# Designs tried in a protein design chat: miniprotein binders against a7ua95r516to809. Part 61

Target 1, 294 residues: a7ua95r516to809
Amino acid sequence: ASLSLLSISDLVPDLQFIFFWMSNAIEILYFIQQKSPAYMQTIELMDDKAGSKESLLSATISANEEAMTILEEVIMYTFQQCVYYITKTLYVVLPGLLDCNPFGTEPSSEQCRRAAGVCVCAVCVMPEAVRRVVSVFQTTSDLLQQYQVHSEIQSQMFAYLFFFTNVSLFNQLIDKGPARGWFQRSRVLQIQASVKILLDWAKGAGHNHLAQKFFAKFCSTVTILASPPQQLSQMSWKALCAEHPSLKPVQLHRILTQYQLMAELGPLPIWQPSSEDEAYIYRTVDLLESFENH
Below, E stands for the ipSAE of ESMFold2; O stands for the ipSAE of OpenDDE; V2 stands for 0.75 times the mean of E and O plus 0.25 times the DockQ between their complexes.

## First folded at step 5 (miniprotein)

Design j14 (at its last look DockQ between E and O 0.55; V2 from the best seeds 0.00; counts 0 for: pae E 9.9 > 1.5, pTM O .646 < .8)
Fold by OpenDDE base, look of step 6:
Structure j14 (fold): chain B 294 residues (1-294), chain A 86 residues (1-86)
Amino acid sequence: as target 1 above (294 residues)
Amino acid sequence: SDEAERMAEDARRMIEEAQRLAEQGNHEEAIRLLTEAAEIAARSGDPYLIAMVALEAIVAALQTGDEDVIRRAEEALRRAEELMRS
């Protein structure tokens, strides 16, 4: 199937299977970890007939270690598969978020329409492009809860998904933004509103801290681009660096350069990088974020 | 019992061999050995052994896409969970 046709709903059966095994493996691992000491104590309390006790204890320890290793491998594998499928879906829907006009009238979600006719829930009133992104995260959350996946694993999964989303959106905005007109103030305000809806959802879902942390770079970029020229032109390079510490000097320089071009501003000496940052603003290799630095 | 311990050791050896076969790309033979190990595990009544064999079967089956092995492993895992809760 073309990647363009892949929806999170199409992946739900496969994801359910993976989440089932991930949850079960975690539960079994936890059980082994809790019961192993008691089991070893039971063996230790057995009558030491002919050295069989030490052999049995050693065999039991070895068997438990092997079982735990296998379970850890299953957990890691299933986690990676979940992330792989979910990120594929995100890859398809995230570009729509940058093109979204959140101030337009969008139809309600199909699921809510089927269940309630006219639904006015927070998801149903979202712009379609935002709703599609939120639906991926909501489906992930629902599956994690349905299978009672350990809270730490849930947090790790959302951390990665937010990281991936931030990198994807940031890189697309920096790379394609000028050509697509995403640096135009009106478009930036639309993007800002769309991201706010996503962040509000994350807050409501209990992931506010993770969302604030992992979306910081994209949010900083959007905040700078959304700033009025009169305001931004009064901010020094040093002030902007201090206000947006998530941005590398090369990234900030690129954003300001593109902003200057878009706003038809002449050279602004106040935005000139410090002597310390001057060497770093030309490091184009650091301009885009890497997916590997998680 | 000495017999249950022997069964556990046999099943463990079969799992190790299945893992080696899977690493070599011989998934069919790996699945065969895991199936035999699962039968031994089921007879032992050891929930940990059952769970271990089932999980290995799932990992192998996920690589091959064998739905029947996955289903059998799921059933074995459910049984192991039931035994762990008893």
Scores: ipSAE 0.006, ipTM 0.277, lowest interface PAE 9.5, mean pLDDT 82
Fold by ESMFold2, look of step 6:
Structure j14 (fold): chain B 294 residues (1-294), chain A 86 residues (1-86)
Amino acid sequence: as target 1 above (294 residues)
Amino acid sequence: SDEAERMAEDARRMIEEAQRLAEQGNHEEAIRLLTEAAEIAARSGDPYLIAMVALEAIVAALQTGDEDVIRRAEEALRRAEELMRS
């Protein structure tokens, strides 16, 4: 069914149940791991009649392995369910980032005074489209902290969310950008500002390294599109590939083509692909990213 | 004690019956049985039985997707955690 009516606040009760189970499955796993050596030592001190000591040790080892296998499956399922719910919400709100104007059309001081008398300076105002995305990330962060989920699992979850965000924004820009006018320079600069606000949130939340790593493809795209023509026209294909390793040849080729159209540049010899890349610049199957590549 | 061994045996039988119910698709009944088994497993003093009961309840609840079933499994898990700390 359609998820256009889905909001993160509607999903919090379901996410609370899933985070509860994930965190407690992890605690039970660690409890078994802590208790297993002590229980084995107790068995080793028992009287050994008819081989009961060896049989009990074997049964305990088997039970531990079975319990750990089941707990790992529960952790995997609950993690996948969290990602499922959260990414469905993200998919609905992310396109708005490409359409929003973070520079605003009205003075921010008037918006500050209308918000329950609380004054917020223009630099601190967050556009509605960006607020919707940040709300998803912040709600996720709050739930992970509320249930004291292990830090490694928190990092893996935000890696998935940033990866998903990058793929969604990149695919939307490449696929719908020409029809939506998103490749116009004024629009690209607005998109760049909106993404900067997201990156600032990630930095403040302690996820800067993950955001830098997993937003690389979309950020590279926006960086190229925002570059002044006199600067970009002096960079060779090989130099652009080296500066933007996250972009596949077909993707870089498409981005440069759109740049040429919007900057009214003719074909540039310096942007001719290397002989190695010529076979790949027309592979349209590689143009858009898969949400399952993580 | 002999009573603890009897309770451990009872808990194992209840876990096995819950697994059979889950294989038949009767996840709600499996969770109800596992909730009762949690108390018996705790009185046996065997922490592995407590963990097995909690785990089977969580797995069964996830397969149903039913919020009432999930709530019952959540209660069984909380009880198992409290009993393991005793």
Scores: ipSAE 0.005, ipTM 0.345, lowest interface PAE 9.9, mean pLDDT 76
Fold by ESMFold2-Fast, scan of step 5:
Structure j14 (fold): chain B 294 residues (1-294), chain A 86 residues (1-86)
Amino acid sequence: as target 1 above (294 residues)
Amino acid sequence: SDEAERMAEDARRMIEEAQRLAEQGNHEEAIRLLTEAAEIAARSGDPYLIAMVALEAIVAALQTGDEDVIRRAEEALRRAEELMRS
């Protein structure tokens, strides 16, 4: 629990240690991939003492399998340790994103308040809560770059971090939103603007496709909640399901119920599950998202 | 070739002994053997033997909380990587 209260900066030495060993394991993988074909060719070209050549070839295949098994275990272990540290920090800072106001004129830096001209800089207007989340992503990106981690592993790490962020934000909004007032229209618009800052960061970092994929559920939720009452009242249940396929029937029903409680609508739309979906709106086990990557 | 094959066999035996020592918690002796095995592995021309020395050093560092063992593992890894680049 103590580690979850620390800033990402406090974890940098531990993360550097883990990234160091991961980076070295990846270098060994590259060495094997580069040298193995030439070594295998040397065996194929050797004198045809049938037993000797085939024995050496068999031993080499076994050695490759053993090395690859250990590499997979080391890379997976270090990857999981990095994710563990990063997501513990991320989990603590994410709820703040739901309460911050990116439309406010209160700069996070006191220096920006004193020198109005400096406040033209976009960084001076970013809410502190959003800045903390961006700092976690940026520090991760910086460490991956510092240790020259292959782009495929970088993509896998950000896919998981975006998946985790999406689940955490969605669950917080659905579970605690009513009590916190987060379903109020003005708050939803603030949340939408804050999420856009995260998505813009992801695009700038080269992860736009991953962000679009893994933030789909939370983005759909915020989009529905931010919809004007007149626009939303024109849509049937079937139309909403088609427009927001990432949402399960029970999730969509809960979101629409919250919207109904917070807004005054014109003639009510048909926001009732189809006969096929009726049973699923009562599956509370499907309401909150699992952190299982499935 | 015959000399290289003998060196490869010697290196394999040393790496297997180091793995066994590490499993028993004797990381210091394991790393000492890995360091000796690195020189022989390099002379064998078998890239998997050099890779295994480096990998076992990484495993030893990750499995231990002992700063002295971690330092020795870093030294063994550095030597193996120098040999991999040569």
Scores: ipSAE 0.553, ipTM 0.868, lowest interface PAE 1.5, mean pLDDT 82
ESMFold2 (binder alone), look of step 6: mean pLDDT 75; pTM 0.678

Design j15
Fold by ESMFold2-Fast, scan of step 5:
Structure j15 (fold): chain B 294 residues (1-294), chain A 86 residues (1-86)
Amino acid sequence: as target 1 above (294 residues)
Amino acid sequence: SDEAERMAEDARRMIEEAQRLAEQGNHEEAIRLLTEAAEIAARSGDPYLIARVALEAIVIALRTGDEDVIRRAEEALRRAEELMRS
């Protein structure tokens, strides 16, 4: 915890300003794209004497291209700024999801507990750590709706936010999991429950397809770690690779090694990589995912 | 235990049906099926099945704010954890 770190609530006024300008730039770009063809056609239908029509047409094309380039730069800049501030906030709250016990959630206040069953307190039954993450996504959704940002841009923003969340959670679990005890069987079940609540929110918000696509790696990891020993022991390395294509061989090997240790399945390796994958695992030192889109 | 295996299969089918009902907005009937599945899972002694039913129940219960279902799911998960340690 740092005094310089801001919550999502502290960023809302700044985000409102950025969303406002992004929305305006998108609307102007849309207007130019819709209206410029008709205007160009009007110029082409004019009677041309002394080359005036050609000069006007050329000038209009140049002006439209310059305006579109500037608007695209403004949209890109404001989009990147929104993503930057939102993901910075997510990075701070996401580790809490891995420590969360959703089955130990009781209303923090007696007033909230007494109000249980009324619509206004339905959100209060969500675990605090999960609620902090959902609040970031909900605030983003609310701002996109408030400023009437086009659905395509909304989808692109949530695609990136889900991608970022997936990479962040996966990296935290793989890198810090052993030291934090996150690979313990009971902890994995708690993580699975928290993730299910988060994904359920995404489905309710209309982003189920994006969530399924961009959370694949972390979901595969949690699914494997939560699997019964009898079920997982019956699967070959090849079958696990086929079932979990989002995981690199080196990542799958690390996950299965931790699983075998935590489930106390004995010291003999159960899941042997293919000779090709074993060679790759031996050469590869990087387990963690990059935050850069590829 | 052929009987335990059949009970586990029955509970899994009930979970799938409860998920379908929840997707259709019939949360009351979904919770009823999950409650029945939880009883079958408890009788089976399979901690992974007990945990699975509890996880499905908590997601639906959080949408409806049903504190009793949440509390039962927590108790079931704790019992599953105890069985896994044993």
Scores: ipSAE 0.000, ipTM 0.446, lowest interface PAE 11.6, mean pLDDT 77

Design j16
Fold by ESMFold2-Fast, scan of step 5:
Structure j16 (fold): chain B 294 residues (1-294), chain A 86 residues (1-86)
Amino acid sequence: as target 1 above (294 residues)
Amino acid sequence: SDEAERMAEDARRMIEEAQRLAEQGNHEEAIRLLTEAAEIAARSGDPYLIAKVALEAIVIAWQTGDEDVIRRAEEALRRAEELMRS
């Protein structure tokens, strides 16, 4: 199935409205949280008039809880709306990042060619595909800043966006990479350069810690694929697992198998499957034991 | 409506449970639960809920290589966009 190409700028009016309401709801929630204790203390200090004090406290607690629940629902709803629009746009533009070449010698337009004559590094470094992804992140950052959304919510937003991006890129590389030639060293180096542009943007935006955390799996994959055969063949399975803790054993094994194929190496025991064979045998024994229990 | 609100809440709970199952590595059960949530979301008419189910399904499907789930989720995202535009 195919999706229509959408510019993030086409969504800005809708996103502005949603961010406006999210920011307002957060501010109201914060105000209630800060002022509620003082108000309740005021009620507690009042003299009891015909037993009405306990009823008033109960009613106030109930009303406050109801108001906070509604505001939390509004915040969640607007957050989900933003995530939906932003991730939908990312979903469409992310595959282009795996196919682009940041080392291209010919600019895509006359403007790029003229700029390349004056400042070749600045113009030729960011491919259009990478720029589309960066524009989604930058527009999100701009809107969060424009509506003064609390830093905690900003962090949650980018954590989710980076998580989505990492999973999408990793899965696409592992699943479609062999057919698309993405495991060839020259392609991997191009992918690595493109990803570095995204990571550099995240660092500049104050999200370096989040980017390092949520891009770890894809970065580990690309790092392994870009490694020289001599270096990789000298590492034990244990050493590789320790150096790439974000990768599950089955993922690491698949990556190494593809590396072996793409590097035109003969059958080379880069990984020893004894642990998987042992694990598989024990799974079979466990199945028979459980079959005997009623 | 009250019924639509109840359906949306049911679907939201199912999505949360599916996310938990996926984190535990039980992708088959997570996809089963998301498929049920998708049907409820579609009947609720909530485009954001439909989109959320579809996006969660895509993430798991890409991890497992289930192209059928990816295709169905892409169709759901397109439908959610149509609902949002109207």
Scores: ipSAE 0.000, ipTM 0.109, lowest interface PAE 19.3, mean pLDDT 71

Design j17
Fold by ESMFold2-Fast, scan of step 5:
Structure j17 (fold): chain B 294 residues (1-294), chain A 86 residues (1-86)
Amino acid sequence: as target 1 above (294 residues)
Amino acid sequence: SDEAERMAEDARRMIEEAQRLAEQGNHEEAIRLLTEAAEIAARSGDPYLIAKVALEAITIAFQTGDEDVIRRAEEALRRAEELMRS
């Protein structure tokens, strides 16, 4: 049963090979980019009496362009493979954040680590569901650091991983939340606590800017759901749209509808969409987010 | 009231200072300030403020392994939920 599902720990040897190749390709690309101008200057300083300088320069440009294209393809391929395996693992553990009670009694660290197949730190005291997600991010960070992957590539990888996490959590909450009770006030506060722990890990890892950018939609959702009824009922539809620009009209309407039901606020609508937005409220195709980064 | 507004502002300043101290690694002093902020929030009866203080405390508590702070934060969040229902 466990043999059909791989944890991030089980994928580490494969990921090590992929990161190894990616790192080497990046280093070779960097070497070519750094040495090409110096070599071209050397050619330019040659005394070109027979056209040999022009032929050599042209050949060097062509060879460098071909090598750079191949290296860029290798980097892209290895990057996509890493993202694929990491996000596949994330997708399995992310729903746990929505069911996580960070104040519950945790199983022994040994049992949790064995069951989840994911490890963060022996002394870490994070709730198990949060630990499982953080373990994926921490392992990724450790591998990027181990293979000395350039900071730009590291930022791009975490941007995508945070984007994926945000979309996955938002879609799970909106699609499955009503049936699972995830919109109940006590559950929302627990979700908020779990997400805060995750975001604080991201800040500590040096990714605060990326986390703020890519978690905006899910954070807006949780913020609205955790809002006091007295405060939220005082806000107009326009004010809510302005406060939460990451949410589409149909998404905001769905969240407010769930809030109204769970807060036991009467059946009368509190928040009226603008005339222009009314058509978008009924566009169910825009309710869930796409996993493709546009 | 002026008193309630003063209490809320005091609590917010304590939260900001606690966040700064936590970023510097001074978790002990950060928890002390958050404990004081929690008492002010509890007296204010503002569930949003109670929840905010509790959420700030929980991250530091899990970093330090302070089970008492985790338990107090849980109690505060339950209290906030009760107040939000009423």
Scores: ipSAE 0.011, ipTM 0.525, lowest interface PAE 8.7, mean pLDDT 77

Design j18 (at its last look DockQ between E and O 0.76; V2 from the best seeds 0.00; counts 0 for: pae O 3.6 > 1.5, other shape alone 3.778 > 2.5)
Fold by ESMFold2, look of step 6:
Structure j18 (fold): chain B 294 residues (1-294), chain A 86 residues (1-86)
Amino acid sequence: as target 1 above (294 residues)
Amino acid sequence: SDEAERMAEDARRMIEEAQRLAEQGNHEEAIRLLTEAAEIAARSGDPYLIAKVALEAIIIALQTGDEDVIRRAEEALRRARELMRS
């Protein structure tokens, strides 16, 4: 796999290879775990010829532990490789969500209809930037199902993909938002609509709980920015922290500062940080999120 | 039984020799030996020996860039999985 293969479709053969061997490693691990009690029972019922039963049981336990350890390492490595390649393609397409206008263009379905007569694909009815992100998630889902990867592993993979998506979108909004005009109210409403399309995909794909958990920081940010000034100006700092627990004090403070600038509001006493939070609102090192899952 | 224990020991020896062959780069002979070891391991009634064969096939497939070796590793893995089900 090279860096020139940044689109998800270009990576499908490599992902198919990795998913195939990962899925097989998982099946073998479950086989060992499932067979272990029955086999050890047969050893324990065996006649003890010259005291050999204890030695055989000890050797069997040791071999079992060695095989399971190696299988777990193979599964972890192959899982990480899949996530690495998928997130590289996702990183390329995610910024487009912040720039697209889901309201102001002719529906993609109409242009698809002209070219093909009729289009029934859900991807064809959404903005191109959103379609690119959904295509990464959908391709991943299709591959996981094709190779019959266990549902727990599928959930772990989407948990990480949603975590990565949240970090990428949040960091770009906070870091580049002022220069790109993304804090302007019309842009925030466009971003909110685009994210809703993505969340609707996650719900329809059976990942609603993961999306709610792992998109919380970005969704809270957009929710605050999209709030009407009359509603938001009545909420204290304490109330905002309680409604948006995923946001660190420095992050909430930055979001409210940008909101004040775009709504042309002066400082509001009700938004003054609590005394506990005052120490943290200037910790710039905590402003952006890490891609490392801690 | 004593016969099952002898078959299990034979399978272990074959798996160890296959590991040595794979380290030397002789992947085709390693896979052939693993396939034979799986059949003997199945007759011994030791499920961990069949699983060890499958594991070694996976390791070879993930470490090699040779598509013919990968195909043969896949065949060995498929056979080991059949034996694990029986």
Scores: ipSAE 0.301, ipTM 0.765, lowest interface PAE 2.6, mean pLDDT 82
Fold by OpenDDE base, look of step 6:
Order: structure tokens, then sequence, then C-alpha cells
Structure j18 (fold): chain B 294 residues (1-294), chain A 86 residues (1-86)
């Protein structure tokens, strides 16, 4: 099937299978970890019948270590598979978020699965492009809850998905933004509103801290681009660096350069990089975010 | 108790046999044997045997890709989990 046709709903059966095994492996691992000390103590308190205690202890330790190792491998493998499938779906729907006009009256065609009839929940009233992204995250959340996956693993899953989303959106905006007109103020405001809807969903889902952390770079970029020229032209390079610490000097310089072009602003001495940053603004290798650094 | 120890030994033997069967590609029989081993392991009261049975079922299920084997492994695993919670 072409990647363009892949929906999160099509992956649900496969994801259910993977989440089932992941959850079970986590529960078994946790059980072993919690019971192992008590079991070892019980063995240690047993009457020393002719060296049987030491052999039993050794065998138990070895069996425990082997079991934990295999379970950890299963957890890692299943986690990676979940991430792989979910990120493929995100890859397909994320570009639509940048082109989305959230101020348009396009009715959401899909009803919330939780409601009989016309649902007016926050998801159902979302623009279609935003709803598609949220649907991926909501489906993931629902599956994690359905299979009672440990809260730490849930947090790690969302951390990675938000990281991936931020990298993808940031890289697309920086690379394709000028050509697609996404740096135009009207388009930036649309993007800002769309991202706000996504962040509001994340807040409602209990992932506010993770969302704020991992979307920081994309949000900073959008905030700068959404700023009125009169306001932004009064901010020094140092002030912008301090306000947007998630942006590398090369990234900030690129954003400001494109902003100048879009706003037809002449060279602004106030945006001149510091002597310390001057060497870094030319590191084009650091311009785009990497998916590997997570 | 001597009975619990005998049951534990029986469960261990059954797990080993299930492993051999799985290595031979007889995943269906391996999972059937693990299902029986789970019940014996539960009665023995040894939590490590229960965990070992469950682990083997997971491994076999992940390796086979056969839906029927997977379903039976899921059932064995459910039983094992119920026993872990008791």
Amino acid sequence: as target 1 above (294 residues)
Amino acid sequence: SDEAERMAEDARRMIEEAQRLAEQGNHEEAIRLLTEAAEIAARSGDPYLIAKVALEAIIIALQTGDEDVIRRAEEALRRARELMRS
C-alpha cells in the first residue's frame, strides 16, 4: 500500500498485537523484579541442607537474569515496532498540519468514536488536518490505556512521538517554508493556531510538560515568525537567543534572514550575531534537526 | 512441600520439552504443553516457574507468526498472569 493511504486505523490490529506483548513483558519483568529480593531472602533463610541452598540460589539468580534480559529485549523490540508504525502514520499526516487553515469552516467528516451521533467534542470540531494528527496520538493513548502499559513506558512513547513531530515539522518549515509561503504572516498565524490546538489536546491528555519540552523548537520558530515586524525589529540577537534557547545560532539566523526577506526589511544591525556566535551561524549541518539524537 | 517440589520439577521438564518442540518447529504442541505447565507451575507456588512459562509462550508467539499459535499463547499468558496476581 502506498504510504499516502496508510491511516492509523489500518495499523490498529498490528499495534494491538504489539502492545499486548509489550504490556505482558513489562508486567512479567516487574513481577520478577519485585519478587526476586523476597525469593532470595526466602532461600537464604532455608536450612542449609548440604550445599543445596547455594546451588538453588545460584540457579535462581541465573534464571532471573536470563528471564529479565529476554524480557527487556522483548520490551525494546515491541517499543521500537510501535514507534516505527506510529511515526510512519505521522509522517503522512504532519505535512497537512502546515497547510491547514484552522479558521476555515470545513466540517470535520469523522465523528468521535465515543459518541453516538453528532459529537461536538474538541476533537470533532478540529480542522481535518489537525484532527488527523490528533487521531494518531489519541489512538496511541487509547491503546496504551487499553493494554494497561506502565506509565513510564507511556511517557517515553509520547516523548518520542512529540520529538519526532517537532523534528518533522521544524525541518519541513525551515526547508520548504520559504517556497511554500509558510513564512508569510497569514500562514504563520494559521500554523500557530493549528499547533495551539495540538498543544491544547496534549494538555488535556495529561502530556502538557512533555509537549512543552519537545515542541519548544518548533514553537519558538513559529513565535518568532508570528511576531510583528515592529516588535521583532526591536529585539537584539542576544535577546532572541535568550528568549528562544532551543534554537541553535544557525537556526535563529536562518529564521531571521527569511523573516527579513519576507517582511522586506533591510539589514538590521540589531540582529547581527555576536562575535561568539558568528562562527556557528555558518554551520549548515546543524540547521536541520536529526532524528537520530533521541 | 515434597509435592510442590515434584510439581515444580514436572513444570520445568515440561518447559524444557516445549522449548525442544519449538526449536523443531512444532509450535502448536509447544504452546499446548506450556498451557499445562502453567497450571502445574501455579499449583507449585513458584513464581519464577510461572514467569518462565509466560516468557516461553511470548517467545514462541513472537517467532511463529501463526494466529492460532498466538491465540493459544495469549490464553496461556492470561492464565499465567491470573496466577501471578493470586
Scores: ipSAE 0.019, ipTM 0.492, lowest interface PAE 3.6, mean pLDDT 85
Fold by ESMFold2-Fast, scan of step 5:
Structure j18 (fold): chain B 294 residues (1-294), chain A 86 residues (1-86)
Amino acid sequence: as target 1 above (294 residues)
Amino acid sequence: SDEAERMAEDARRMIEEAQRLAEQGNHEEAIRLLTEAAEIAARSGDPYLIAKVALEAIIIALQTGDEDVIRRAEEALRRARELMRS
């Protein structure tokens, strides 16, 4: 028993069931939080004429503990199921984001990217690949709104979805980028424009803070790779570490090495790791991000 | 009151029996008992009992693959929620 992966739209009926049950469990939690203090007070004020007060208090404490335990399990289970199926869909559509061109025709778009920037002379179009990713986020937002899920739970869900997206994109760029040509400046500018569409969506949806936090690593990577050679060459290793604290030494070293190769900056190492970081630039096990680490 | 205490005990026993029936796969009888327990739980004045009826309906719905059982669980939940608001 598993859900279809053909598109997020195909998953909507199944996700609606899970969101419905999650929303109802959350509402039961709020009901208990609202009614519990008043009910406990009525018990405390009760005359213990029949000797039932202590028994009722004990039963009430036990009922509260049982209800909280079961509610936590149900909410956690339904939340994890939603996240599982949504991220499974994201996993399929995310690679396309690294290969799409949001600038339209190559000659005019190329000039805008290199001379004036995307905001001045070219309107970014939403490529099909970017639209598929945005559709997953929008459908999630629509379902959370449809079932009136509390904003705190909504924030937790998007925090995880952005975390997953960041790790997936970063790992693909680092691992497959050299073979795919993704470190070429023109391709990096296309990736940057595509990511901006996702970040603009997140801002419009009220999740700007979460997007800034959880996309930091991928955004830092793309920012470095998109930097003009004259600007990047003037920055020391320490300055780059300070500007991009989300990047581990081995990650920053790999990115700068690829930049140096693609930018034709010459044979000499321009960026020297600090003595503190020297030992860590060769820690290959730390190169790719884990979906289990934050 | 003695009446309210008796109702609370009746509702509690019905919910426990519904849980046992659900574990045995007898979801139809479990939901029937939960629906009956909802009315008694509401009259008891104990908010934990009506909440527990609603919660057990959710658990049954999540455990079953039967559309008819899911529909009946939704009906029981809807009734429990109406009683929670009253």
Scores: ipSAE 0.446, ipTM 0.822, lowest interface PAE 2.0, mean pLDDT 82
ESMFold2 (binder alone), look of step 6: mean pLDDT 80; pTM 0.749

Design j19
Fold by ESMFold2-Fast, scan of step 5:
Structure j19 (fold): chain B 294 residues (1-294), chain A 86 residues (1-86)
Amino acid sequence: as target 1 above (294 residues)
Amino acid sequence: SDEAKRMAEDALRMIEEAQRLAEQGNHEEAIRLLTEAAEIAARSGDPYLIAKVALEAIVIALQTGDEDVIRRAEEALRRAEELMRS
């Protein structure tokens, strides 16, 4: 209940506070990494009188190790807090993406700039459910840029957010899909179009490589569900597994079995394994049944 | 070198006392000592002391709910950042 009152906009002040301190901690880390070698070199060039140089070097090394430990803890803590709040917001908005019809008429966005009745912003053509998800990613990107967070940390954050989104969408589709009709062709095509809008945003934001990497499982699943039944029935089990390496064999079998049921093809299955694949298929079915009985 | 060593020891002592006060919840006194330590760290030239002042300011800011303490922690951080840019 309390979660329904939270939006990404409501979290911006808290996120700004955390990003500010995270950015400063990263700058201090960089400062120590750049200055410590020069300082240690200065000590190395000192007169070595009965171990005074060794004592100073040992003390400096200990001080640097202590500072590095605290910096890593602060950076990790602030990073985890940002990820926690952002993913908590994503968790609320992601299910809407699977029910979204991007080909329908959605209410226009007030964030558009207009001239003589023409909308000049891309947000105006984006469905509300997709816009909610994109807004979370865009706000994150804006905050990372505002506080000049190093590009590697930015990449790590989006890698995690894309990974979380992929897993969340995949699990929702597999667990709830049959009951909600998401496996029906018209719905699958709507999901595919909505996901394309999200991936296009990621490409525009400079995260194409991360999006391709971390959305692989969900994209494979949607691709299978959008494939014509005739195409799937003509492929061997080995060929299907090779086409979709991001899916475990048991996951692929579950998807295909559910797709066959939802397609309502009657007694003639759309998926016909070859005799060469028979033993492997039986093993996969046995593993799935064992899993479901637990 | 003797003066630099004394300055570094004074700054370190102040930072350690500030950490102890912060652990006890006395963030007001902790940030006061950090502000003084920042000026001494500036003259010591020890990059570790500069970093340690900045780190403790961040820790205090993240732990406190007091807007005045946060403002003063930011001021201490800004002073340390000026030294890092020098």
Scores: ipSAE 0.089, ipTM 0.585, lowest interface PAE 5.8, mean pLDDT 75

